# VH-VL binders against p40099: the designs that were tried, part 5

Target 1, 211 residues: p40099
Amino acid sequence: MATKQLLRRQIKRVINALDYDIIAAESHTISQAVRSLIASANSRRVACYMSMDKGEVTTGEIIKNLFQDGQEVFLPRCTHTSESKHFKLREDHHPHLIFHRMSSLKMVRDLKPQGPYQLKEPEPHIEESDILDVVLVPGVAFDIKTGARMGHGAGYYDDFFQRYKILHEGQKPLLVGLCLMEQVASPIPLEKHDYSMDCIVCGDGSIHWFQ
Short names: E, the ipSAE of ESMFold2; O, the ipSAE of OpenDDE; V2, 0.75 times the mean of E and O plus 0.25 times the DockQ between their complexes.

## First folded at step 1 (VH-VL)

Design ol3 (framework fv_olinvacimab)
Fold by ESMFold2-Fast, scan of step 1:
Structure ol3 (fold): chain C 211 residues (1-211), chain A 121 residues (1-121), chain B 107 residues (1-107)
Amino acid sequence: as target 1 above (211 residues)
Amino acid sequence: QMQLVQSGAEVKKPGASVKLSCKASGYTFTSYYMHWVRQAPGQRLEWMGEINPSGGSTNYNEKFKSRVTITVDKSASTAYMELSSLRSEDTAVYYCARGEEWFGELYFDYWGQGTLVTVSS
Amino acid sequence: NFMLTQPPSVSVSPGKTARITCRGDNIGSKSVHWYQQRPGQAPVLVMYYDSDRPSGIPERFSGSNSGNTATLTISGVEAGDEADYYCQVWDSSSDYVFGTGTKVTVL
């Protein structure tokens, strides 16, 4: 059986070799399915990731649709406990994710590389999220049989979900994994601190519900 | 180098439909949103709708939603706008204009030359 | 529905400065783009994201956007600047909204 590291490396190799047209076509299909899903759930406060140019579903169309449909949009920033002054979940795990409210497409478009990884992220002074209805979750691979998700290995999203649950009396938002067909893998090994998705939306437009 | 070339002028009767074309060249057609904007004689510019050529998703101005259809032919790098149930008030110059794939860009950087549609009985 | 209001006309002498305003509720929170349309021609983008100039647009053109008013400023006005000017924003409820237009006459 492959280790998490070996599986992550194998999937990344496949994804990094994908033609942009394939990523664009599947991302568009996912965007349509997500738009319908959010509308049907009557969700108002939606956290969405800023997509990189490779290795994941692109989210520009989703973000535009969220603003067009009148949802409140939140984008992630990678941070550290020394900067955020948030509590540590584990002694040696200081990085964590904070979502910030975006008031307009202009605000999103104007985002500049920020933080230690120079990703396009909200500035630290922007309003931090409170209650979220939905989080659109990136990943390296997803298991459509179990809802398991494999991230990049830093644990930012799993940390955020645990932190959110503590701060909101055990409640959590709907966790929606976005998955290119080429990111489907089974089995994905689960570790103690890993969060599974409530549903996964795939590049063929299928939606897989769990629980 | 980049160019948007629109089809020629049309004269239609009330109740008819018109289908206009916009052929793109000099850039990757699927990387940018395509918009349609009209202007009646002596009036303001009025946005009609947009299409993402990559997947074919569309958004329309509520004023035109029941009568306008925007489509693309990727192999020909051509966008189309069909307006049905024409009225005399639809007499206008119709422009195609380029946005951006990621957000549909919030501005229009390149415009076609325009097509005059005249609706008269 | 979100609305952008511009003065119908602005008259300016050659070499002087023309200022074209675009009013909208809290327009300073939005990105404003400006188009120049000469008679019988398609619009041309002359200013985007409030104050950025496209390649080929002279430094005489500048922009600002704050509160309820955005402004396109044309310094050292030339005869060739005579045109209609339209502001434009994107609004989540109204999509792409154009201003009422301003005819700039160079006398």
Scores: ipSAE 0.006, ipTM 0.505, lowest interface PAE 10.9, mean pLDDT 85

Design ol4 (framework fv_olinvacimab)
Fold by ESMFold2-Fast, scan of step 1:
Structure ol4 (fold): chain C 211 residues (1-211), chain A 120 residues (1-120), chain B 107 residues (1-107)
Amino acid sequence: as target 1 above (211 residues)
Amino acid sequence: QMQLVQSGAEVKKPGASVKLSCKASGYTFTSYYMHWVRQAPGQRLEWMGEINPSGGSTNYNEKFKSRVTITVDKSASTAYMELSSLRSEDTAVYYCARDWGYDEYYFDYWGQGTLVTVSS
Amino acid sequence: NFMLTQPPSVSVSPGKTARITCRGDNIGSKSVHWYQQRPGQAPVLVMYYDSDRPSGIPERFSGSNSGNTATLTISGVEAGDEADYYCQVWDSSSDYVFGTGTKVTVL
């Protein structure tokens, strides 16, 4: 019944008002579950996101664990199709996400805020990802009954997943949504271009599969 | 006011075990890793291990792995470190210290320390 | 095992500059944190992520980290700066590693 924009507003208000101690506690729980999940899936090439200072599951501990376990770590850079060599899904210019390989924790720490969202992002010259085993996916809200995800509205991740699938003959990485308890919402309507998660890991330690 | 309060000094004989406590207050106990770090008289700080109080998962320094056990009591906001098969070389001040995780890759708050003396 | 080596002692006169080095293979690829420990007291964080100061730590404390050497620099040294100083890094194989420690004497 609520529109996507109204739901985004409601959830963002709740999340932005959360004490960082709550976010940290849930993020620690999620980090444990994610570590176990990646190990059991025998995944080597893992894309993660750089978490903002507030308002979402923090990924610092996850990134630390990935390097400690010897996995290859990739982080996103937001761009536009007019500034990229990659093909367009649609003729109109649209958002474009590229993952870049991180060689060390210091490399990740030293990333500078840049781009339209002032996120700590890799430089354009750094090695771009080809095959990914797992993508840890951020979002505003997740539906733990359906696997539906509501993003920030720009469509970066949905564009990336569809383009990846085309380039890899219908194959895609395991899509794992990371979800604070306060980000759980139902129903989240799926539209034609939206990607559902294969798995959602929540701040209470629960893991929900949709394969 | 955030505080880590450790148990009192211990005197043990070689071959005994010691169990130290670290009670946290003033923050959400399960939101931060708890570490144990020791310092022998006149020697350097030496990391022993860590625990995530939320899930109870531990990671230990290989040097101590066979003798050290770190546990938590979430309801009491207390972390414990038990060291077995004590030797004279284990005489040291033992600290608990808080670490937030990757975004905070350092120890921002420390307990006052507990002196453990191992002598015959 | 990753190892961090510091000089055992540094002597400095009041008002002068003390430089405490922390040596480790390719330490410039790691983030270095520094602790001050006064006699009979627990360590106190004085520098983190190579060059960031915690609240309450004066501007005369600065840090750098490149190649094989990280340095904690204390300018305008005061008697109250007399203490042991320890560097610390995280390493994927060795976890949390502390330096050998440096006693700073102000005389």
Scores: ipSAE 0.006, ipTM 0.464, lowest interface PAE 13.2, mean pLDDT 84

Design ol5 (framework fv_olinvacimab; at its last look DockQ between E and O 0.06; V2 from the best seeds 0.00; counts 0 for: pae E 16.7 > 2, placed apart)
Fold by ESMFold2-Fast, scan of step 1:
Structure ol5 (fold): chain C 211 residues (1-211), chain A 124 residues (1-124), chain B 107 residues (1-107)
Amino acid sequence: as target 1 above (211 residues)
Amino acid sequence: QMQLVQSGAEVKKPGASVKLSCKASGYTFTSYYMHWVRQAPGQRLEWMGEINPSGGSTNYNEKFKSRVTITVDKSASTAYMELSSLRSEDTAVYYCARSYDILTGYDEDYFDYWGQGTLVTVSS
Amino acid sequence: NFMLTQPPSVSVSPGKTARITCRGDNIGSKSVHWYQQRPGQAPVLVMYYDSDRPSGIPERFSGSNSGNTATLTISGVEAGDEADYYCQVWDSSSDYVFGTGTKVTVL
């Protein structure tokens, strides 16, 4: 959609201009809030994303904290139905995520950059996730009034959430969006297949809860 | 270019507190964790705690948690470590040391630059 | 608490190879870093992430890590290599853990 694409361009322009120190400070504040949230929820199995160079809350500190607190840590790998042999949710949608268990911080450190963008991802043979208590969700923008999330447009996370729900008898993990202050936007257009967050943690340390 | 310069030697009596400083130069102070590591005479290196200078959050070794406080002064690019209720067993050389890259987090597990050390002697 | 054990001393002749071991439960699942400390001086990083060398550290320093043992290997040993060597890991239950230290003497 044109309106979504325009909003994505506007927000990415703002985020790409942010000073390294601002991203670091907000990511640190989010890491502290996330640590407290996970502890208070008594969560055991946590999926987290591997952060890219810019445009997202950085997750290295969160991942280190998860291991330190004795959580089971899962990281995503982007794949396609032709490669994974997973069933299609829709005839025209092939991209999907698989989360893999990380047994140590070293295992995370040793992840090889893959593909044109050199993203660090788990190898396909690593243990795939079953039950997850919490998924820490990246995005381009978040609406702290509604819980709406705008991703990069490929639908990887929305596909994963729907697939997880089908495989787990309608149950889903707690979906926690991680949001720099500069990524807050309202309203965000929501499409049929888009998943809203259960809560959003922002760069000022605030936590916004939705059903 | 990159340097960590620590405050001078201290002599303290049991029960006192000591506050040491570590001034960083030659890099972006807020981009790297700062740690404190001590070494008693003839003993191994012992990690005491860390601080993220960007937000000021700390993590301490459980052994020292009740007595140690680490702080930063961003404008001066200086980290501080205060150790209270000193005992004779606290006699040691205290080092500050930098670890890698706050933005990656998981890469912060080695110490690439060290201060020269500060000898603290606890004696009556 | 997680423990790293090193032999207290290693003696080696000039030009020969010194091997310094660091033993810990399942240490092969951890990233091991090594520090050299000369008397009266601060530690200096000589090896990180098992086998990577910092700029300025000669190629005769190498490392390995598998199972329960990590090893720092110094080939073609020189008098200037005489020092204490410490291994170090990060452990989720113990944070940053240093080895017991090994004194390398070149005789």
Scores: ipSAE 0.184, ipTM 0.717, lowest interface PAE 5.9, mean pLDDT 87
Fold by OpenDDE, look of step 2:
Structure ol5 (fold): chain C 211 residues (1-211), chain A 124 residues (1-124), chain B 107 residues (1-107)
Amino acid sequence: as target 1 above (211 residues)
Amino acid sequence: QMQLVQSGAEVKKPGASVKLSCKASGYTFTSYYMHWVRQAPGQRLEWMGEINPSGGSTNYNEKFKSRVTITVDKSASTAYMELSSLRSEDTAVYYCARSYDILTGYDEDYFDYWGQGTLVTVSS
Amino acid sequence: NFMLTQPPSVSVSPGKTARITCRGDNIGSKSVHWYQQRPGQAPVLVMYYDSDRPSGIPERFSGSNSGNTATLTISGVEAGDEADYYCQVWDSSSDYVFGTGTKVTVL
């Protein structure tokens, strides 16, 4: 049994070696499935992520579809409790996510890559999310048998989910993992405070529910 | 901007211990893994170990596991590397290096920022 | 143990193209990263994930990786490119592995 850290590196290595065409093809399939899923659920407020060039499901098509279908779209910004002044879940100040509303597809397209990793994220002054119906969740790996998700290591999304529940009287949005076929793994070791997915959408178009 | 500043050169005798420091600035210290990598004169880079400043978990190169201890002081945004039972073969420049994506949370497998290096000389 | 092998030296005239190879068993299935180390200086990341350039690295630098060989290519070589270059991977059996290094000399 590999540790979570070891598993992350193993999966990351595989994903980073993938042809972009494969990632694109799977992402397209996932986008179609997600579109149908969101429509069926009558979800209106959807949190997504701005995908990087490599190593994860691309979300450009997903975001486009959300705007076309009239959903409210939210994208994450990485911040820190020392900056945001949000309540701390731990003793020390720590990094966390805030989701901001994108008013249009153009707004998303106009996001500027910043920093050494050229991450596109909303500006701090943009309206923050309140209630969310669905969160499309990235991951390093997903267990399609259990719904377990292995995050990137920093706990950003788990932190966000915990914060969300605290702020919304124990309620949370539908958590939908977006999973390349190469990110399917089992078992995934889980730790305290890890959140499992309610649904996982895979690159082959399959949808797995865990409610 | 982002900097890793290491402690000064050390001269030690065989059998002694050395503890080096690496002070980070310009970024959230606890959000990045810190590594120690050394380079003997005219030799290739050699990974020694890593620490997650958030929680203090460590991984070591098996070669050094019995002699190396990596720690952090979060309040000072400083990482430390102690190497005991020094040998002449331990003469090298020691680097601290960062390898974590604070923005995405990825545990990266490359080193994007490096300290200036610390020369440790072991001689009788 | 996983090993990375580089040519010990590469000589190139200014304005020409230097190619630095890094060989390892099935290295094409791994993510390869590259570091530049000028004399008396710390390493600097110049390529990651085979072909991605960090901010500030000129487009003259490019990378590829397939089969058993990764390659760092420096086009339009300048005097400032004279340095040691190291490839690096992560391996489950060997953790972080660096290549033997290549000294690039600009003639």
Scores: ipSAE 0.006, ipTM 0.527, lowest interface PAE 11.4, mean pLDDT 90
Fold by ESMFold2, look of step 2:
Structure ol5 (fold): chain C 211 residues (1-211), chain A 124 residues (1-124), chain B 107 residues (1-107)
Amino acid sequence: as target 1 above (211 residues)
Amino acid sequence: QMQLVQSGAEVKKPGASVKLSCKASGYTFTSYYMHWVRQAPGQRLEWMGEINPSGGSTNYNEKFKSRVTITVDKSASTAYMELSSLRSEDTAVYYCARSYDILTGYDEDYFDYWGQGTLVTVSS
Amino acid sequence: NFMLTQPPSVSVSPGKTARITCRGDNIGSKSVHWYQQRPGQAPVLVMYYDSDRPSGIPERFSGSNSGNTATLTISGVEAGDEADYYCQVWDSSSDYVFGTGTKVTVL
């Protein structure tokens, strides 16, 4: 077992070296498994991330399938409580995510890079999510034995889940981690405020449920 | 400049209650968890519970949960711990300690600053 | 519930190296923190996240954590290092867990 920082660095190096064809094949397999999972759960309101420029599960097909299947689709925007006027989890203003409703695949395709991370994100004025049934969650690494997730270090998703639970009387959406086979790692220890996944969908199409 | 100043020593009889205070200064009180940790003579440190001073939510060690109450007065930057139904084995030095805000960086908690300790003696 | 065990004492000659172990089942999967406690005084953080030194702690203090053992290492031991040392983790079932403590004696 490695420290979190060492493990994060090791996995990022492997992922960044992967052939795009491998990432594309695994992402296609994941998209098929996710589509079946969404259908089986009768989920209506699905949050998904926009995949980054580098080494991660690509979400283009997933998002296309969500629209084709009649789901309400929500994409994230990185913001700050001082800008968004959402409540703080701490005394000082801090970063957080807001999910925004996307009305069509065209709207998603027309998104442009914004903010300090230059991510394709919704504009701030677009309708914000309330209730979500499923959140598709990115990460650097996932532990398929425990459901643990290691994020990129900024804490946006764990903040969102804590915020969501406060707003919804302790309820949470189904948390589904999306994982290339090369992102499987064990152990990933849970820390006090880490949220674990309800299931993890891997690049070979396997689905791992927890609890 | 950071300082946690605890209330003075207490002598109690079995069955009584004690309420200790911990006044914080030199940092934003509501941005750090506050904890109570005790140490019986010659024994290891033992965590009793924590409070988020901003919202007042608490989490207690199951061993003490039925007898311990942790509260804060935000305007006074002061945390309190009350332990009821005292027994002789509750004789210990009681420390307040703050932990790093784990909402950033996903770090596990560590106690970076400790009060001077308050001796509570429980004797018949 | 999660347990951390330390040797009750370690004796070290001045200028030599003290190694204080903290044993727990798969402790390498956790972040380990260390405290120094001089007689009659509050604990002081001397190491956190396995190997990070707080400001003001000399670089002769170092730490490691793998498998079932975390270790605090004090090189060039001085008389002022004589104290009790406690390891600590957070665990999802037991919350904040301290080790049994190690008395370092400088002879």
Scores: ipSAE 0.000, ipTM 0.454, lowest interface PAE 16.7, mean pLDDT 86
ESMFold2 (binder alone), look of step 2: mean pLDDT 92; pTM 0.941

Design ol6 (framework fv_olinvacimab)
Fold by ESMFold2-Fast, scan of step 1:
Structure ol6 (fold): chain C 211 residues (1-211), chain A 122 residues (1-122), chain B 107 residues (1-107)
Amino acid sequence: as target 1 above (211 residues)
Amino acid sequence: QMQLVQSGAEVKKPGASVKLSCKASGYTFTSYYMHWVRQAPGQRLEWMGEINPSGGSTNYNEKFKSRVTITVDKSASTAYMELSSLRSEDTAVYYCARELGYSYGEDYFDYWGQGTLVTVSS
Amino acid sequence: NFMLTQPPSVSVSPGKTARITCRGDNIGSKSVHWYQQRPGQAPVLVMYYDSDRPSGIPERFSGSNSGNTATLTISGVEAGDEADYYCQVWDSSSDYVFGTGTKVTVL
């Protein structure tokens, strides 16, 4: 249905116009809450996205905190099943994420823009993730009442979650959505391939659980 | 490597329908929105509509919404645009284009098909 | 109905700077993308998100966007830059909107 696409475009326009000061303040609040959450969950292997310059919770502070607290840090690379040795989940080749281990904050700082979005991504030869305890998940919008997430439309994260579940005998990491207050939307229309979050952390410091 | 290959030129009479194809290769078809944009001779580019190949959801320019239908065949990595009730002013080159954006992946067109000329005449 | 207006033509001598404007109400709050189109060819992306260059586009192409005017600037103009140029934005009421187009002539 068209409603998901229209909602995505509407919210993206609002978010892209937000002042950086608002994004920075909310991201700091989220970083503090995430740090506490990861510590309380006794999580060691954490996947985190590299934030874009506009329109989403920034993750630089989170990544710094993960290294300071002795966590193992994994960052995403956008790829295709045609380019990787990973198995195909759909009729034809499709998008998928591979998470790669970062050994230090310096390694993260040295990443170069690459891939379809020209984001700072790991090189393909870097150690790929196995088990993950937590994935910090970006999105266009989140429903804090249901745990529903609206992604960018490319399906990278939903494909990763399904692939991970198959490879790990039905087990999955804790899925934590990071949400600016301006990204809260309800209801979010879902398609059957969409994954909901286990937890959403919002820009006001609130934490919402859905398991 | 990445390509959008469109069907060949069409000549139609007023009142007919035309269905154009756009075959994608070298990338994951379902990962990117596909758009249709037309250009009448000597005129500007004009957006017609879009489709999310993963879910099949569409959105159309209000000017064309009563006459245009965009569909996909995921197994063939092919997008289609059908335009009905053709008029002489529909004579144009029709392009398919892939959407890519740095933020949220939905703002600009990075790859374009070669274009299909549709001529509508008596 | 959101509208983007460009000058119909710009003439520039080789080695000089061409400036192509794109006017729209409060366009500075939008992300502007630019396409180059040569006769008989499909458009090619030359600038996105106001001022970012795609891989393969020379550094002499730059962009800006503020208030009611976005500008594509081509410094050190070469004969091969002769083409039609279109700006493009997304608008919540009009979806994808292209400018009226500017023919750049290198003489």
Scores: ipSAE 0.005, ipTM 0.455, lowest interface PAE 12.4, mean pLDDT 84

Design ol7 (framework fv_olinvacimab)
Fold by ESMFold2-Fast, scan of step 1:
Structure ol7 (fold): chain C 211 residues (1-211), chain A 123 residues (1-123), chain B 107 residues (1-107)
Amino acid sequence: as target 1 above (211 residues)
Amino acid sequence: QMQLVQSGAEVKKPGASVKLSCKASGYTFTSYYMHWVRQAPGQRLEWMGEINPSGGSTNYNEKFKSRVTITVDKSASTAYMELSSLRSEDTAVYYCARVTYTYGSGSYSFDYWGQGTLVTVSS
Amino acid sequence: NFMLTQPPSVSVSPGKTARITCRGDNIGSKSVHWYQQRPGQAPVLVMYYDSDRPSGIPERFSGSNSGNTATLTISGVEAGDEADYYCQVWDSSSDYVFGTGTKVTVL
């Protein structure tokens, strides 16, 4: 693997070819571990993501569990700094992630495909998050020895974490990476602006802490 | 071809324990959850618990949680279910079954079943 | 504490249509799976994700799910369709829940 970009392409090829049954079994294991983790941490304000059927941990069961347990649920919307009131962090970076409050499972079910990736996303007028206790983080690959994460290359989550930290006087939520066993990779090359996870939950039920 | 083969019928006294086996073949044992489901005579199917054979993580029905233990032997591709403190009400056919995903998040079906093991708890 | 209720029995003549209902609170928000069980045999998956048919299951089997009722429909019923039928969902509070079962008799 000569570059981060090449490693990303290699891993995406592998994970996109995974059987739905494997993704579902590991996602169910992760959902149970995440439910216990959130309960143990007394977390109330939880950001999750709307999952694709391929290439990542599915989150429908997690979202159902969050509502069942009375957590406040937040889901992401991809945008650009030119379309939001937020400032640029870097001159060469315009991808921007905003989390919005979901009031019910019906609201989540009714989300429409939007944005550059045509993922089901909240409408722009919905209440934006301020404080978050936990962010459940998707990725292409995770290093369970270091906490390193490789995203899809657009930098949405890393931008969000840095922006959140600035707006909240150095404080950040607990960053929990969700990782299929087939997404485990080591070493993952890190760039200056990359955020590592505080915790990674894997498809075998193992939980890895990095503090 | 895929199959789940269970151990033979058991007759136990109240207060005893029983340990049933389920041997998988024809697929990668560690890639799918294994579940145990029972059916008392003339009654509905009742879920008991599940195990991820890769890591050994388990989840149990609250009704059975204090008495059931599910384990695996990865080298033998075999899952086990032990039920302790047996009562006459535990007389049932016990099935192992594999779970698969069905196109939606949080949607899990039982696609392959063992032949079942009859456990009789008698006086 | 989620409960699925089915009628105890359904009688149908050969060549006609059998409809087996599965009632649960807001079941239309869940994915329903259906199993066929013949005497002395293990259950067999005959319908999943409300209306998808496993390989080997004839086109006569179809499904629907809306509101508080899911339905397994067997058109052109044959003698070999006599069996007990069970619906099943996954629920975040109750895990895997099976229905009360319906005995289908082909008269």
Scores: ipSAE 0.000, ipTM 0.459, lowest interface PAE 15.0, mean pLDDT 84

Design ol8 (framework fv_olinvacimab)
Fold by ESMFold2-Fast, scan of step 1:
Structure ol8 (fold): chain C 211 residues (1-211), chain A 121 residues (1-121), chain B 107 residues (1-107)
Amino acid sequence: as target 1 above (211 residues)
Amino acid sequence: QMQLVQSGAEVKKPGASVKLSCKASGYTFTSYYMHWVRQAPGQRLEWMGEINPSGGSTNYNEKFKSRVTITVDKSASTAYMELSSLRSEDTAVYYCARDSYEWLDYGMDVWGQGTLVTVSS
Amino acid sequence: NFMLTQPPSVSVSPGKTARITCRGDNIGSKSVHWYQQRPGQAPVLVMYYDSDRPSGIPERFSGSNSGNTATLTISGVEAGDEADYYCQVWDSSSDYVFGTGTKVTVL
């Protein structure tokens, strides 16, 4: 609870202080590993996230590679259930994540800052995802021994995974955490609704599988 | 939509304590860190500390650590900052501000209107 | 302790460009946010992550950050842009650090 939030803050401080050259080098290594992983899994429908300039694994190269390899690309939009066609998991107005189909690199490049966090996000009217083969998952920290993930605290991704599982009769996509070496932490305490990753790809190129 | 409303101006004598409130509305209070920032007349903004409203964990600027306490009342969606052993140098406008959360958590995107605290003999 | 230094004042004529610098050691490796504060008002976030604009902030506001200097640029300056401007970063040793502030006067 309190300890988890202190860990989150501590790791965010480490990550925010990283030189961009370190983030860029690790992101390139991760991009190569992710490309190989997606190819070996024979995946077609891939959800990725739009990375900010600093403080996380950058996804520009991954997105470019997905289009070059003929994958269908989906990007997230942060909203809440009262503004969507989707059901609520709980009574309260909880954060809600929707993935939208991107038809081209130009469409991705033209995205404008939107939503509560003013991130480059798809417009609400764009085709929403149905089935996904792979979701590339951001996080503050990852436990490479257990597959545990610590998000930013609002629960957007955990909410999405739970809704997806309900809507698809217990099926879920392959959950792939993208992890700078500086984001590795163990142990990460798990809460009831937290989703663990199926695998984690780290900045040194290592891939860690779980189950 | 999102708003932070702070308590009214305070006048205190040196050596007293002051406790300021900051009531949040229009967003999920427990999902964002809350900061306290002060500004002496004609001077720069100065960060005092932060709190995670969900767990109550705090982090303080070393300059204020011995005198500042930040707390929350989750049921009231209200953050508090208490500053003890007041000095004339503590005369300032005190702001609460919401951490721009997730990908934007380095900055502060929603600010209260400020509370003037005057410390005089 | 980490420090951010800004010029105390910048004067600019309407329609011209104002440039406000924020200097700090290796600031180019940090994310810089900028706040506008009009007299008697609370600060308003006008630029985040070096060069991203919050919704509602005009396109004439832009930012850059490299090496030891971050810059907030206001093109086509209007009278309403007259305010104090503060840069801000997070630093692992000093936590949240604000710049010394720059008063922009539009004459």
Scores: ipSAE 0.000, ipTM 0.442, lowest interface PAE 13.5, mean pLDDT 84

